# Ledger of designs, part 3: miniprotein binders against q9bqp7

Target 1, 240 residues: q9bqp7
Amino acid sequence: VPQNWFPIFNPERSDKPNASDPSVPLKIPLQRNVIPSVTRVLQQTMTKQQVFLLERWKQRMILELGEDGFKEYTSNVFLQGKRFHEALESILSPQETLKERDENLLKSGYIESVQHILKDVSGVRALESAVQHETLNYIGLLDCVAEYQGKLCVIDWKTSEKPKPFIQSTFDNPLQVVAYMGAMNHDTNYSFQVQCGLIVVAYKDGSPAHPHFMDAELCSQYWTKWLLRLEEYTEKKKNQ

## First folded at step 13 (miniprotein)

Design Bf6
Fold by OpenDDE base, look of step 15:
Structure Bf6 (fold): chain B 240 residues (1-240), chain A 86 residues (1-86)
Amino acid sequence: as target 1 above (240 residues)
Amino acid sequence: SPKEELLKLIEELLESVEWLLKEAEELYKMGDPWYALWLALMALDFAEDAARLAEETGNPELIRRAKELIERAKELIEEIERALKK
């Protein structure tokens, strides 16, 4: 049980969009501050088992690809992920704000993969937007806040070259999502709250993306786990 | 010795597989079958890796343990997949 319990949901915020919902998705810039990011907290609080598994995966990949091949692979994966997020931001942005869509960004297997998910996405509230939890003292950059099948969600987009989940992203993805939810729900820059999460795994070959939906109950369960990770991080930093 | 290091690696890998399976089972019970499935698939991949490495050592106990974990992972995957199809 977390020593410093804090709710994921804000009882002072209405789930109903206020009539003044901006027609344009929010894009709050991430301010570089002394405040740790969600990603940093998660990386610094990985279990010995998680670290071992990641290292073993890395070693296997180096054996298969060589050191230079693995570096190239990692760089390509990162670049593809970035391009995919840029393409999604372009797709999900209102047409009036659409800079000239680089048609080349839209011609990817990943974009094809998520088409069936995008059909169920509406009411985009935020894209590539910073969140800060002032009380718990962490920040993050969320990919998307939108309605998925009529439920307002924090959506996190992931890319996979293989139909198997990418090891690096899978362990803590639910924690990342709920961390963003909790921060957003208590960030003064946002007038609304989210109760659901969605992780979407897109595939390079255009195979249908896999949605992982997290309801309010599941989000609350992962929130407890997130709080424990945050406490661990805080304790480690006090001892440094 | 290189052999002792390999044995230690296999043991650590098997422990990690057991941990992944436990987490997968817990998440499945918590009502997150998709994430449970991801962890179970990962457990299977690493258990198969452990089995291959164990075969290289010729240690029958490590081979046995790895094979048992492979079967447990497969069973859990099948269970979760059946639940997701309903």
Scores: ipSAE 0.422, ipTM 0.750, lowest interface PAE 1.5, mean pLDDT 88

Design Bf9
Fold by OpenDDE base, look of step 15:
Structure Bf9 (fold): chain B 240 residues (1-240), chain A 86 residues (1-86)
Amino acid sequence: as target 1 above (240 residues)
Amino acid sequence: SPKEELLKLIEELLESVEWLLKEAEELYKMGDPWYALWLARMALDFAEDAAKLAELTGNPELIRRAKELIERAKELIEEIERALKK
């Protein structure tokens, strides 16, 4: 049980969009501050088992690809992920704000993969937007806040290459999502709250993306786990 | 010795598999079958790796443990997959 319990949901905020919902998705810039990011907290609080598994995966990949091949692979995966997020931001942005869509960004297997998910996405409230939890003292950059099948969600887009999925991003993804939810729900820059999360795993080959929906109950459960990770991080930093 | 290092690696891998299976079972009980399934599949992959490594050592106990974990992982995967089809 967390020593410093804090709610994921803000009882002072209405789930109903206020009539003044901006027609344009919010894009709050991430301010570089002394405040740790969600990603940093998660990385610094990985279990020995998680670290071991990741290292074992890395070693296996190096054995298969060589050291240079693995570096190239990692760089390509990162680049593809970045391009995919840029393409999604372009797709989900209102047409009036659409800079000239680089048609080349849209021609990817990952974009093809998520098409069926995008059909169920509407009411985009934020894209690539910073969140800060002032009380718990962490920040993050969320991919998207939108309605998925009529439910307002923090959406996190992930890319996967078959047959060798990039394992690094998947272990703590639910924690990342709820961390963003909790921060957003208590960030003064946002007038609304979210109760659901969605992790979408897109595939390079264009195979249908896998949606992992997290309802309010599941989010609350992961929130407890997030709080424990945050406490662990805080304790480690006090002892440094 | 290289052999001792390999044995240690296998033991650490087996412990990690056990941890993954426990986490998968917990997540399954929490109502997150998809993430549980992902972890269980990962557990299976690493258990199979552990079995191969154990075979290289010729240690019958490590081989046995790895095989047991493979079966546990398969059973959990099957259980979750059955639940997701309903």
Scores: ipSAE 0.546, ipTM 0.803, lowest interface PAE 1.1, mean pLDDT 89

Design Gf13
Fold by OpenDDE base, look of step 15:
Structure Gf13 (fold): chain B 240 residues (1-240), chain A 97 residues (1-97)
Amino acid sequence: as target 1 above (240 residues)
Amino acid sequence: SPDEIVKEIEKLAEEVRKLLKEGKYDEAIEEALKAVYEAYELGDPELIAKVELLLAEAYIAAGDPRARYIIRIAKEIAEWLGSPELIEEVEKVRKKE
C-alpha cells in the first residue's frame, strides 16, 4: 500500500464534458522545472531484472547490427516515433491548422495502422499538452485527450514493429497513462477529468493497430502501482 | 495473455528443433530469432536463456560464429538467476561449439 495515497479521480470535477469546452484542443507547454517527469520516474524505478534484461537485449542487438548499426537503429526508431506523433497531432488538430500538413508525414504504415482507431476518436480536448500534479510533485506531456467510442480517455500512441496484442506487453505504458490521468484530474489548467485510458499500438507495416482500453477500475489498479513507483523514486532521490 | 505468449514461444522452439533435425539451418535460425525476440518482450529471463541456447544450437549447426556470443549471453542470464540447471544446459551447448 502506498504511504502517500492520493486519489486518481477528482470528486470536485464533473465526469461529464462541459458544454463550454473550447473547440480548440489544449496545448499547454511543458515547463522546464526541477520536478521529475513521469518518464523519468518510470525509467529510474525499473527493476534490477528489467535493467539487466534490457542490457542483454542491447548487447544482442549490437551483436546483430554492430555498434554503428545499433545507433542507426535507435535513431530511426526515435525518428519514426516522433514523425508518427507529429502526424497524429496534425490529423487530430482542427482544420485551420491543416493547411500546413506535410503530406509525407501522412504516408506511413503507422498512420495506416491507426485509421480504424481514428474513426472512433472524437471530441479532442488536448494534444501534446503538459500536466502537473502539484501535490505528488510530478509532470508529464500527454499525447491526446479525446473521446474513444464515446468515452473520454487519455490516449497514448505507441509504435511497434511487432504485434502487442496484450496490455501486459506494453510494459510501463499503463503506468504512464494513469500518471497522466491523475495529474490532469488535479491540474488547475484543466476544467474536466478523465476516467479511462487508451493505449494504441501502431504497426509499421500498416496492419490494424491494437487498442488497449483501460476502464476506471483498471486505471485505479495501475494508479496504485504508479504511486508505489513514485514513492520508490522519491526515496532513491533522498538517498543520493 | 502471458501464457499464450509462452505457448507461442514453445511452438516456435519445437519448430526450430524440427528444422534442425531436417538440416534446414537457415530456417531454424530465423524461427529461433523470432522466439528470442518474443521471449525478450515477455521479459522472462529463464525463457530467454532457453531460447538463446536454442538459437546458439542453430548457429553451431550452421557454422555461424555468432554462437559464441549468444552462449555468453545465456550464461550471464543463467548466472544472474543462480540456476544450476540452466548453467548446466549452457555448458552442454558450449561443448558442442
Scores: ipSAE 0.692, ipTM 0.911, lowest interface PAE 0.7, mean pLDDT 91

Design Hf10
Fold by OpenDDE base, second read of step 14:
Structure Hf10 (fold): chain B 240 residues (1-240), chain A 91 residues (1-91)
Amino acid sequence: as target 1 above (240 residues)
Amino acid sequence: SAEEKFAEIIEELAKVIDEYLETGDPELLKKIEELFKEALEIAKELGNERLIYLAKLALMEFKDAVEWGDPDLMREVLYMLELAVEEAQEK
């Protein structure tokens, strides 16, 4: 049990959108505080088993591609991820008009992969927006807050070359999503709260993306795990 | 000014990172690390604790991103660079 328990949901906030919700998705900038990101916390608190699996994968890739080939591969993964998120932001933004939709950004296997998910996405509230949990002292950049199949979700878009049909195959992604949810639900920049999460794994070959929906119960379970990771991080930093 | 020089280095850093993302040239990694160190030195000269922190964190997260192939960390690095430029320009 976490020593510093904090709720994921804010009882003072309504799940109902206020009629005053802007028609334009929120894009809150990251606050300039010396606060760890969600991704940093997760990375620094990986289990020995997670580290071992990643190192084993890395060594195999280096053996296959060489050291320079692995660096090139890594840069390509980053580029594809960047372009995919830019394309999604363009698609989900209501202002079609301003950025010339680079039609080339839309012609990707990853975009093809998520088309069936995008059909179920509506009511976009935030895109590439910062969240801060002032009490728990962490920040994050969330991809999207929108309705998926009529449920308001924090949506996290992931690229993969390998099938991830199970939520367990997404490693710490569920922790990332609930960390963003908990921060948003207590961030003063947001007037609403989220109770659900969605991880979407897009595939390079255009095969149908896997949606991993997280209901309020599953989010609460992962939230407890997130709090433990955050405590571990905090203790590790006090000892440095 | 030291603030202008900082902004210029961060802009160059962003360009070199973008070039690395497009080309995968491993020699650009050395240049990126050098530019981060230079940015950190200027931030120390400015006595701006926020810029010092952002530069340190961005460098650490960049190294970790490259080491593990984590695109989320790389996106955060790019965002921290944008924030660092904005903070340098607000003075």
Scores: ipSAE 0.545, ipTM 0.823, lowest interface PAE 0.9, mean pLDDT 89

Design Hf2
Fold by OpenDDE base, second read of step 14:
Structure Hf2 (fold): chain B 240 residues (1-240), chain A 91 residues (1-91)
Amino acid sequence: as target 1 above (240 residues)
Amino acid sequence: SAEEKFAEIIEELAKVIDEYLETGDPELLKKIEELFKEALEIAKELGNERLIYLAKLALMEFKDAVETGDPDLMREVLYMLEWAVEEAQEK
């Protein structure tokens, strides 16, 4: 059990959109505080087994591609991820007007992969928006808050070259999603609450993306795990 | 000013990172690390603990991103650089 227990859901917030909710998706900048990101907390609290598996994968890739080839591969993964998120932000933004939709950004296997998910996405509330949990002292940048199949979700978009048909195959992504949920639910910049999460794994070859829906119960289970990771991080930093 | 010089280095750093993302040239990784070190030195000269922290964190997350292949870490690095420039310009 976490020593510093805090609820994921805020009982003072309504799940219903207030009539004052902006018609435009929120894009809150990161607040200028010296606090760890969700991704940093997760990265620094990886288990010995996770670290071992990652290193084993890295060594295999280096053996196959060489050191420089692996760096090039990594660069390409980052570029594809960046372009995919830019394309999604453009698609999900109601203002057609901003950046000339580079039609080339929309011509990707990853965008093709998520088309069936996008059909079920509506009511976009936030895009590339910062969240802060002041009490637990962490921040994050969430991809999207929208309704998926009529349920308000924090949506996290992932690119993969490998099938991830099970939520367990997404490693710490469920922890990332619930961390963003818990922060948003207690961030004063947001007037609403989320109770669900959605991880979408998009594929380079255009094969149908895997949606991993997280209900309120599953989110609560992962929230407990997130709190333990955050405590571990905090303890590790006090000892440095 | 030291603040202007800091902003210039961060802008160059962002450009070199973008070039690395487009080209995959491993030699750019050395240049990126050097620019981060230079930015950190200027932040220390300014005595700005926040900029020092941001520069350290961005460098660490950049290294972690390159080692893990995690696109989310790389996106956060780019955002931290933008934030570092804004922080330097407000003083």
Scores: ipSAE 0.512, ipTM 0.811, lowest interface PAE 1.0, mean pLDDT 88

Design Js10
Fold by OpenDDE base, fold request of step 16:
Structure Js10 (fold): chain B 240 residues (1-240), chain A 98 residues (1-98)
Amino acid sequence: as target 1 above (240 residues)
Amino acid sequence: NEEEVVRLILEAYKYEDEGDYEKAAELLIRAVKLARELGNPKLLAAALFLLVEAFYEMGRYEEAAEVARELVEVAKKLGDKLMEDLARWMLEEIEEER
């Protein structure tokens, strides 16, 4: 049990969109500060087993590709991910911003992969927007807040070359999503609450993306795990 | 040659993925020997790293510990702190199973 319990949901916020919601998605810039990001917390609190598996994978990839080949591969993966997020932001942005769409960004297997998910996405509230949890002292940049199949979700878009049919195969991504939810639900820059998460795994070959929906109960379970990771991070930093 | 060492290690990865740690260990022992002869510490570290796993999964904890200790030293010489820390952790895990 976390020593410093904090709720994921804010009882003072309504789940109902206020009629005054701006027609334009929120895009709060991430400020560089001393506050740890969600990603940093997760990376610094990985189990030794997780580190082992990642290193095992890396060592194998270096043997297969060579050192320079692995660097190139890593760079390409990063670039592809970035372009995918940029394309999604462009797609999910209001139509007035559509005139500047680089058509080349839309011609990707990843974009093809998510088309069936995008059909169920509506009511975009935020895109590439910073969240801060003031009490728990962490920040993050969320990809998207939108309705998925009529449920308001924090949506996290992931790229993969390998199938990830199970939420468990997404590793710490569920923790990232709930961390963003909890921060957003208590961030004064947001007037609404989110109770659901969605991880979308897009594939390079254009095969149908896997949606991993997280209901409020599952989010609460992962939130407890997130709090434990955050406590571990905090303890590690006090001892450094 | 270096290509042979790489081949042996990559083949060992396949055997480990299949759960055949005995065959993996045999290949990796050869790879370790060749990597030492070549004086390639990176390939040596790669082979040792996977060999620790193979011995551990086989319940050969004494041999796993020996390989892990060597990996710590090789990683330290390479300046690979991540591998050094990981090898130390692997050694701790092996000692808990004794």
Scores: ipSAE 0.761, ipTM 0.952, lowest interface PAE 0.6, mean pLDDT 92
Fold by OpenDDE base, fold request of step 16:
Structure Js10 (fold): chain B 240 residues (1-240), chain A 98 residues (1-98)
Amino acid sequence: as target 1 above (240 residues)
Amino acid sequence: NEEEVVRLILEAYKYEDEGDYEKAAELLIRAVKLARELGNPKLLAAALFLLVEAFYEMGRYEEAAEVARELVEVAKKLGDKLMEDLARWMLEEIEEER
């Protein structure tokens, strides 16, 4: 049990948007500060088993590609992920804010992969928006807040070359989603709360993406795990 | 040559993926020897790293511990703190199985 327990949901907030909420998705800029990001907390609190598996993969890839080839591969994966998020932001943004859609960004296997998920996405409330949890002292940048099949979700878009049909195969992604939910639900910049999460795994070959829906119960379970990771990070930082 | 060492290690990865840790270990022992002769500490570390796993999965814990100790020293010389920490952790896991 976490020593510093804090609720994921805010009882003072409703799921109903105030009628005054602008039709335009929120885009709060991420402020560079001393506060750790969700990503940093998760990376610094990986298990030795997770680190071992990643290093084994990396060592094999370096032997196959060479050191320069591996750097190029890593750079390409990062660039593809960035372009995918930019394309999704463009698709999910209101038409009036549509800068010239680079048609080339829309021509990807990843965008093809998520088309069936996008049909069920509506009511976009936030895109590429910063969240801060003031009490627990962490920040994050969430991809999307929207309705999926009529349920308001924090949506996190992931790219993969390998099938991830189970939520367990998404590693720390469920922790990232609930960390963003908990922060948003207690961030004063947001008038509403979210009770559900959605991880979407998009594939490079255009095969149908896997949606991993997280209900309020599953979110609460992962929230406890997130709090433990945050405590571990805080303890490591005090000992440095 | 360096290409032969790389080939041996990559072939060992395939045998480990198939669960043939004995053949993997044989190739890796040869790779370790060649990497030492070449004086290439990066290839030596790569071969030792995979050889610890092969010996561990075979239940050869004494040999796994010896290889892991060597990997710690090679990683220190390379300044690879991540590999040093992993090799130390692998030693701890090996000691728990004894």
Scores: ipSAE 0.758, ipTM 0.952, lowest interface PAE 0.6, mean pLDDT 92
Fold by ESMFold2, fold request of step 16:
Structure Js10 (fold): chain B 240 residues (1-240), chain A 98 residues (1-98)
Amino acid sequence: as target 1 above (240 residues)
Amino acid sequence: NEEEVVRLILEAYKYEDEGDYEKAAELLIRAVKLARELGNPKLLAAALFLLVEAFYEMGRYEEAAEVARELVEVAKKLGDKLMEDLARWMLEEIEEER
C-alpha cells in the first residue's frame, strides 16, 4: 500500500469524445526534462528476481552466440522494435501517403502479426505522444490512444519471439500502460481521459498477436503497483 | 578447454528448462572444476551462478550457500558489481530457507 495514494482517473473529465475533438491524433512533443520517465522508474526499481532472470538469460545468450553474436542479436532486436513502432505510427496516422504506408507494411512479420488487431482499432486520438503527471512528477511517451473494439484504450505495442498468451507473462508492461494512462488523465494537454488499457504482443514470424485487454478495475489494481514503484524510485533518489 | 566448459553450462541450462536440476548440477560441478583448471574466472562465475540455482531448486540449501559465497568472491575479483549483488541476494534467499 503506497503512503500517498493518488487516483488514476480524473472525475472532472469524460471518457466520451467531445464534438470538438481534433480530427488529427495528438502528438505532444517530449521535452528534455529532469523529471523521471516511466521507463527509467521501472528500470531502476526492478526486483532482484527480475534482475536475476535477465542476467540468467544474458549469460546463456552470450554462451550460445559469443560476445559479438550477442551484441549483433540485441542490436537487431532493438532495431526491429524501433521500426515496428515507426511503422505503426505511420499506418495509424491519417497524414501518411498510401505509397509509403504500403511499403512499410509489407516488410515486417510483426506488422503482419498485428493485422487482426488493427482492424478492430479506430478513433485514433494520440500517437507517440508525451504525457506528464504534474502532481506525481513523471513523464512518458505513450504509443497510441485509440478505440479497441469500442473501448478507448492506451495501447502499448510490444515485440516478442516467444508467445505471451497471459498478461502476467508481460512483466512490467501493465505498469507502463497505467502509468501513461494516469499521466494522460491528469495532463492539461489532453481534454479527454482513458479508462482501459491494451497490450499487444506481436510476433516476428507473423503469428497472430496476443491482445491483453485491461478494464478499469484491472488498471486500478496495476496503478497501485505503479505508485509503489514510483515511491520506491523517489526514496532511492532522495537517499542516493 | 573453454569450449567444453561452455558446452557443459549450456547443456545444464537445457536440463534446468526441463526441471532436471540433479542432472544440471552434475554438469555444472564438472564445469566449475574445469573452469578453475583453465584459470578462467568469467566461465567460473557463469558456472557457479547457475549451480547456485540448481542446488537451491533441489532444496540443497547448504550446498547452494557455499556456491553462492564462492560466487561473491569470484565476482569481486572480476569487478562485476552486478553479479556480486546478485550473489549476495541469492545467499540471503538461501539463508531464509535454512
Scores: ipSAE 0.714, ipTM 0.939, lowest interface PAE 0.7, mean pLDDT 86
Fold by ESMFold2, look of step 15:
Order: structure tokens, then sequence, then C-alpha cells
Structure Js10 (fold): chain B 240 residues (1-240), chain A 98 residues (1-98)
């Protein structure tokens, strides 16, 4: 149980769309890098077991590919993820115009992988938008806020070369989603809140992506775990 | 022959995937010996790292602890602080089982 509990939802905010729906999704710029990001908090608070498993995997990959081959592999994975997010922002933006650059960006197995999910996504409210939790002092850059099958969600897009059919296979991704949700719900740049989350795992070969829906109850459970990670991070900083 | 050490370690990974820690340990003991004779601390650390797990999963805790202690020293020689910290953590986990 966290020592300094804080609610994930804001009772003073509506989860209902306004009658004046926005014509352009919100894209709040990242204002400052003085406080920790969600991803930094999660990276710095991995359990020793998690660190062991990652190192075990890294060592095996280096033996298989060589050090240079491993560096190239990880660089390519990062670039593929970056291009996937850029393509999704372009696809989901109502202000998109046809460009040759945009056409090439849309050609990827990952984009094919999510097509069946995109059919259920509507009412895009935010894309690649900064969130800040002023009270808990953390920041993030969420991928998307939109309705999925009629439920307003914080949506996080992930690429994977290995199947992840269960939410437990996504490790810290649920914590990332709820951290963004909590920050958004208490960020004065947003006039609404969200109570659901969605993690979408896309595959390079175009295989159908796996959606992992998180209702409000599940989000609240993961929020408690996120608060513990944030407390652990804060304690580690005090010892430095 | 560094290529032989790599082959032995990768083969041991496959046996560990199958839960055959006894066969994995057999291969890794050979890999450790060869890496030590070659004077290759990177390959030695890689073999020791997996061997700690193999002995631990077999319940051979005294042997796991011995290997973990050597891994600490090899990681220090390499300047690999992450591996050193992990090796110390593994040693603590092993000592609690004894």
Amino acid sequence: as target 1 above (240 residues)
Amino acid sequence: NEEEVVRLILEAYKYEDEGDYEKAAELLIRAVKLARELGNPKLLAAALFLLVEAFYEMGRYEEAAEVARELVEVAKKLGDKLMEDLARWMLEEIEEER
C-alpha cells in the first residue's frame, strides 16, 4: 500500500463528450523536462528479477548476433517503433493531407496489423500529447485518446516481434497507461477525463494485433502499483 | 577456440529452455573451462552467468554460490557494474536457500 495515495480519477471532471466536439485532436507540447517521465520512473524501478531476465535475454542475443549485430538490431527496433507511432498519428489526424512521405510511412506490417483495431477507433481527442501530474510531479507523452468500441480510452500502441496474447505478457505497459491516465485527469490543459485504457500490440508480419482493454476497476488496481513505483523512484532519488 | 565456447553456451540456453538444467550445466562447465584457458573474460562471464542459474535450479546451492562469487570478480574486471550488481543479488538469493 502506497504511503501517499492519490486518486486516479477526478470527480470534478466529466467523462462525457461535449456538445462542441473538437475538430482537431489535442496535441499539448512537452513543456519541460525538469520532472521525471513515466518511462524513466518505470525503468529505474524494475525489480532485480526483471533486470536479471533482461540481462539474460541481452547476453543470449549478443552471443547470437555479436555486439555490433545486437546494436544494429536494437537500433532498428527503435526506428520501427518511432515510424509506427508517426504513421498512426498521421492516419488518425483529421488534418492529414496526401504526401509521398505519408504514403511511404503508411506502408508497414505494423500498420496492417492494427487495421482491424482502427475500425473500432473513433472520436479522437488527443494525439502524441503531453500530460503532467502537477501534484505527483511526473510527466508523459501519451499516444492517443479516442473511443474504442464506444469507450473513451487512453490508447498505447506497441510493436512486438513476439506474440503477447495476455495483458500479463505486456509487463509494465498497464502501469504506463494508468500513469498517463492519472496525469491527464489532473492536468489543467485537459477539460475532460478518461476512465479506460487500451494497449494494442502490433506485429511486424501484419498478423492481427492484440488489444488489451482495461476498464476503470482494472485501471484502479494498476494505479496502486504505479504509485508504489513512483514512491520507490522518489526514495531512490533521495539517496542520490 | 572462442567459437566453441559460444556454441556451448548457446546450446546450454536451449537445454535450459527445455528445463534440462543438468545437461545445460554439463555444457557450461566445459564452456567455463575453455573460456578460462583462452583468457576471454567476456565469454567467461557469459558462461558463469547461465551456470549460476543452472546450479540454482538443480538445488546445488553451494556450487551456485561458488560460481556467483567468481562472476562477481569477472564482472568487476570487465567494468560491468550491472552484471556485478546482478551477480551479488544472485549470491544473496542463493545464500537464503542454503
Scores: ipSAE 0.720, ipTM 0.939, lowest interface PAE 0.8, mean pLDDT 87
Fold by ESMFold2, fold request of step 16:
Structure Js10 (fold): chain B 240 residues (1-240), chain A 98 residues (1-98)
Amino acid sequence: as target 1 above (240 residues)
Amino acid sequence: NEEEVVRLILEAYKYEDEGDYEKAAELLIRAVKLARELGNPKLLAAALFLLVEAFYEMGRYEEAAEVARELVEVAKKLGDKLMEDLARWMLEEIEEER
């Protein structure tokens, strides 16, 4: 049980979306500060077994590709992920037209993979937008807030090229989503709140993406686990 | 002959994927011996790292502990703090199993 438990939802904030005037999705700039990011908290609180599995994978890849080849491989994976997120932001922006879009960004297996998911996405409220939980002292940059099949969700887009079969990414992905959700629900830059999450796993070969929906109850359960990771991080930093 | 060390370790990974830790250990023992003779601490650490897992999964805990202790020392020589910390953790896990 966390010592600094805090609710994921804000009872002082309406859970009824304001539909009186559709607006451009929010994009709050990320401010560089000493407050730790969600990603840093999760990276610094990985179990030793998670660290072992990552190192095991890294060592194998270096042996297969050489150190320079591994550096190029990881750079390419990062670039593919970045281009995927840039393409999604462009596609989901209500102000962009096909004439103004970079056609090369749209020619991706990952983008083909998510097409059937995008048909169910509407009411985009935020894209690539910073969130901060001032009370719990963490920040993040969420991918998307939009309705999925009528449910307003924090949506996290993931690419699937997974040569790491023993990494427990499923648990860390939900923690990232709920951390963003909790921060957004208590961030004064946002006037609404979100109770559901969606993780979308896209595939390089264009195969249909897998959506993983998280209702409010499930989000609350993962929120407790996130608070434990944040507490662990805080205690580690006090001992440094 | 560093390419042979790499080949042995990668082949051991394939046997571990199949659950054949005994065959993996045989290859890794050869890889460790050759890496020591070559004086290549990076390849030695890579071979030792996987060998600890192979012996551990086989229940050969005394041998796993010996390999883990050597890995700690090799990681220190390399200045590889991450590997050193991981090797110490593996040694703790092995000592708890005996």
Scores: ipSAE 0.713, ipTM 0.939, lowest interface PAE 0.8, mean pLDDT 86

Design Js10
Fold by OpenDDE base, fold request of step 16:
Structure Js10 (fold): chain B 240 residues (1-240), chain A 98 residues (1-98)
Amino acid sequence: as target 1 above (240 residues)
Amino acid sequence: NEEEVVRLILEAYKYEDEGDYEKAAELLIRAVKLARELGNPKLLAAALFLLVEAFYEMGRYEEAAEVARELVEVAKKLGDKLMEDLARWMLEEIEEER
């Protein structure tokens, strides 16, 4: 049990999605503070087993591609991910529907992959928006808050070259989603609450993306794991 | 000769993916020998790293521990702190199975 327990849901916020579709999604800029990001907390608290598996993969890739080839590969993966997020922001933003969409950003296998998911996405409330948990002292940048199949979700978009049909194959992504939810639910910049998460794994070949829906119960279970990771991070920083 | 070492290690990865750790270990022992002869510590570390896993999965814990100890020393000489820390952790896991 976490020593510093804090609820994922805010009892002071009404669960009723105020049906007023905000005309414009929130886009709060990330402030560069001494406060750790969700990503930093997760990276610094990986298990030795997770580090081992990542290093095994990296060593194999370096042998296959060479050192320079692996650097190029990593740079390309990063660029493809960035372009995918930019394309999704353009698709989901009502204001950018009026601007000349860079048609080249929309012509990707990843965008094709998520088309069936996008059909079920509505009521976009936030895009590429910063969240801060003031009490637990962490920050993050969430991809999207929208309704998926009529349920308000924190949506996290991921790119993969390999099928990830199970949520367990997404590593720490469920922890990232609930960390964003918990921060958002207690961030004063947000007037509403989110109870569900969605991880969408998009594929480069355009094959149908895998949606991993997280209900309130599953979110609560991962929230406990997130709190333990945050405590571990905090303890490691005190001993440094 | 460096290409041969790389080939042997990559073939060993395929055998490990198939669960044939005995064949993987055979190839990796050859790769370790060649990497030592070439004086290439990076390839030596890569071969030793995978060989620890092969011996561990076969239940050859004494040999796994010996290889892990060598990997710690090779990683330390390379200045690869991550590999050194992983090799130490692997050694701890091996000692818990004895």
Scores: ipSAE 0.762, ipTM 0.952, lowest interface PAE 0.6, mean pLDDT 92

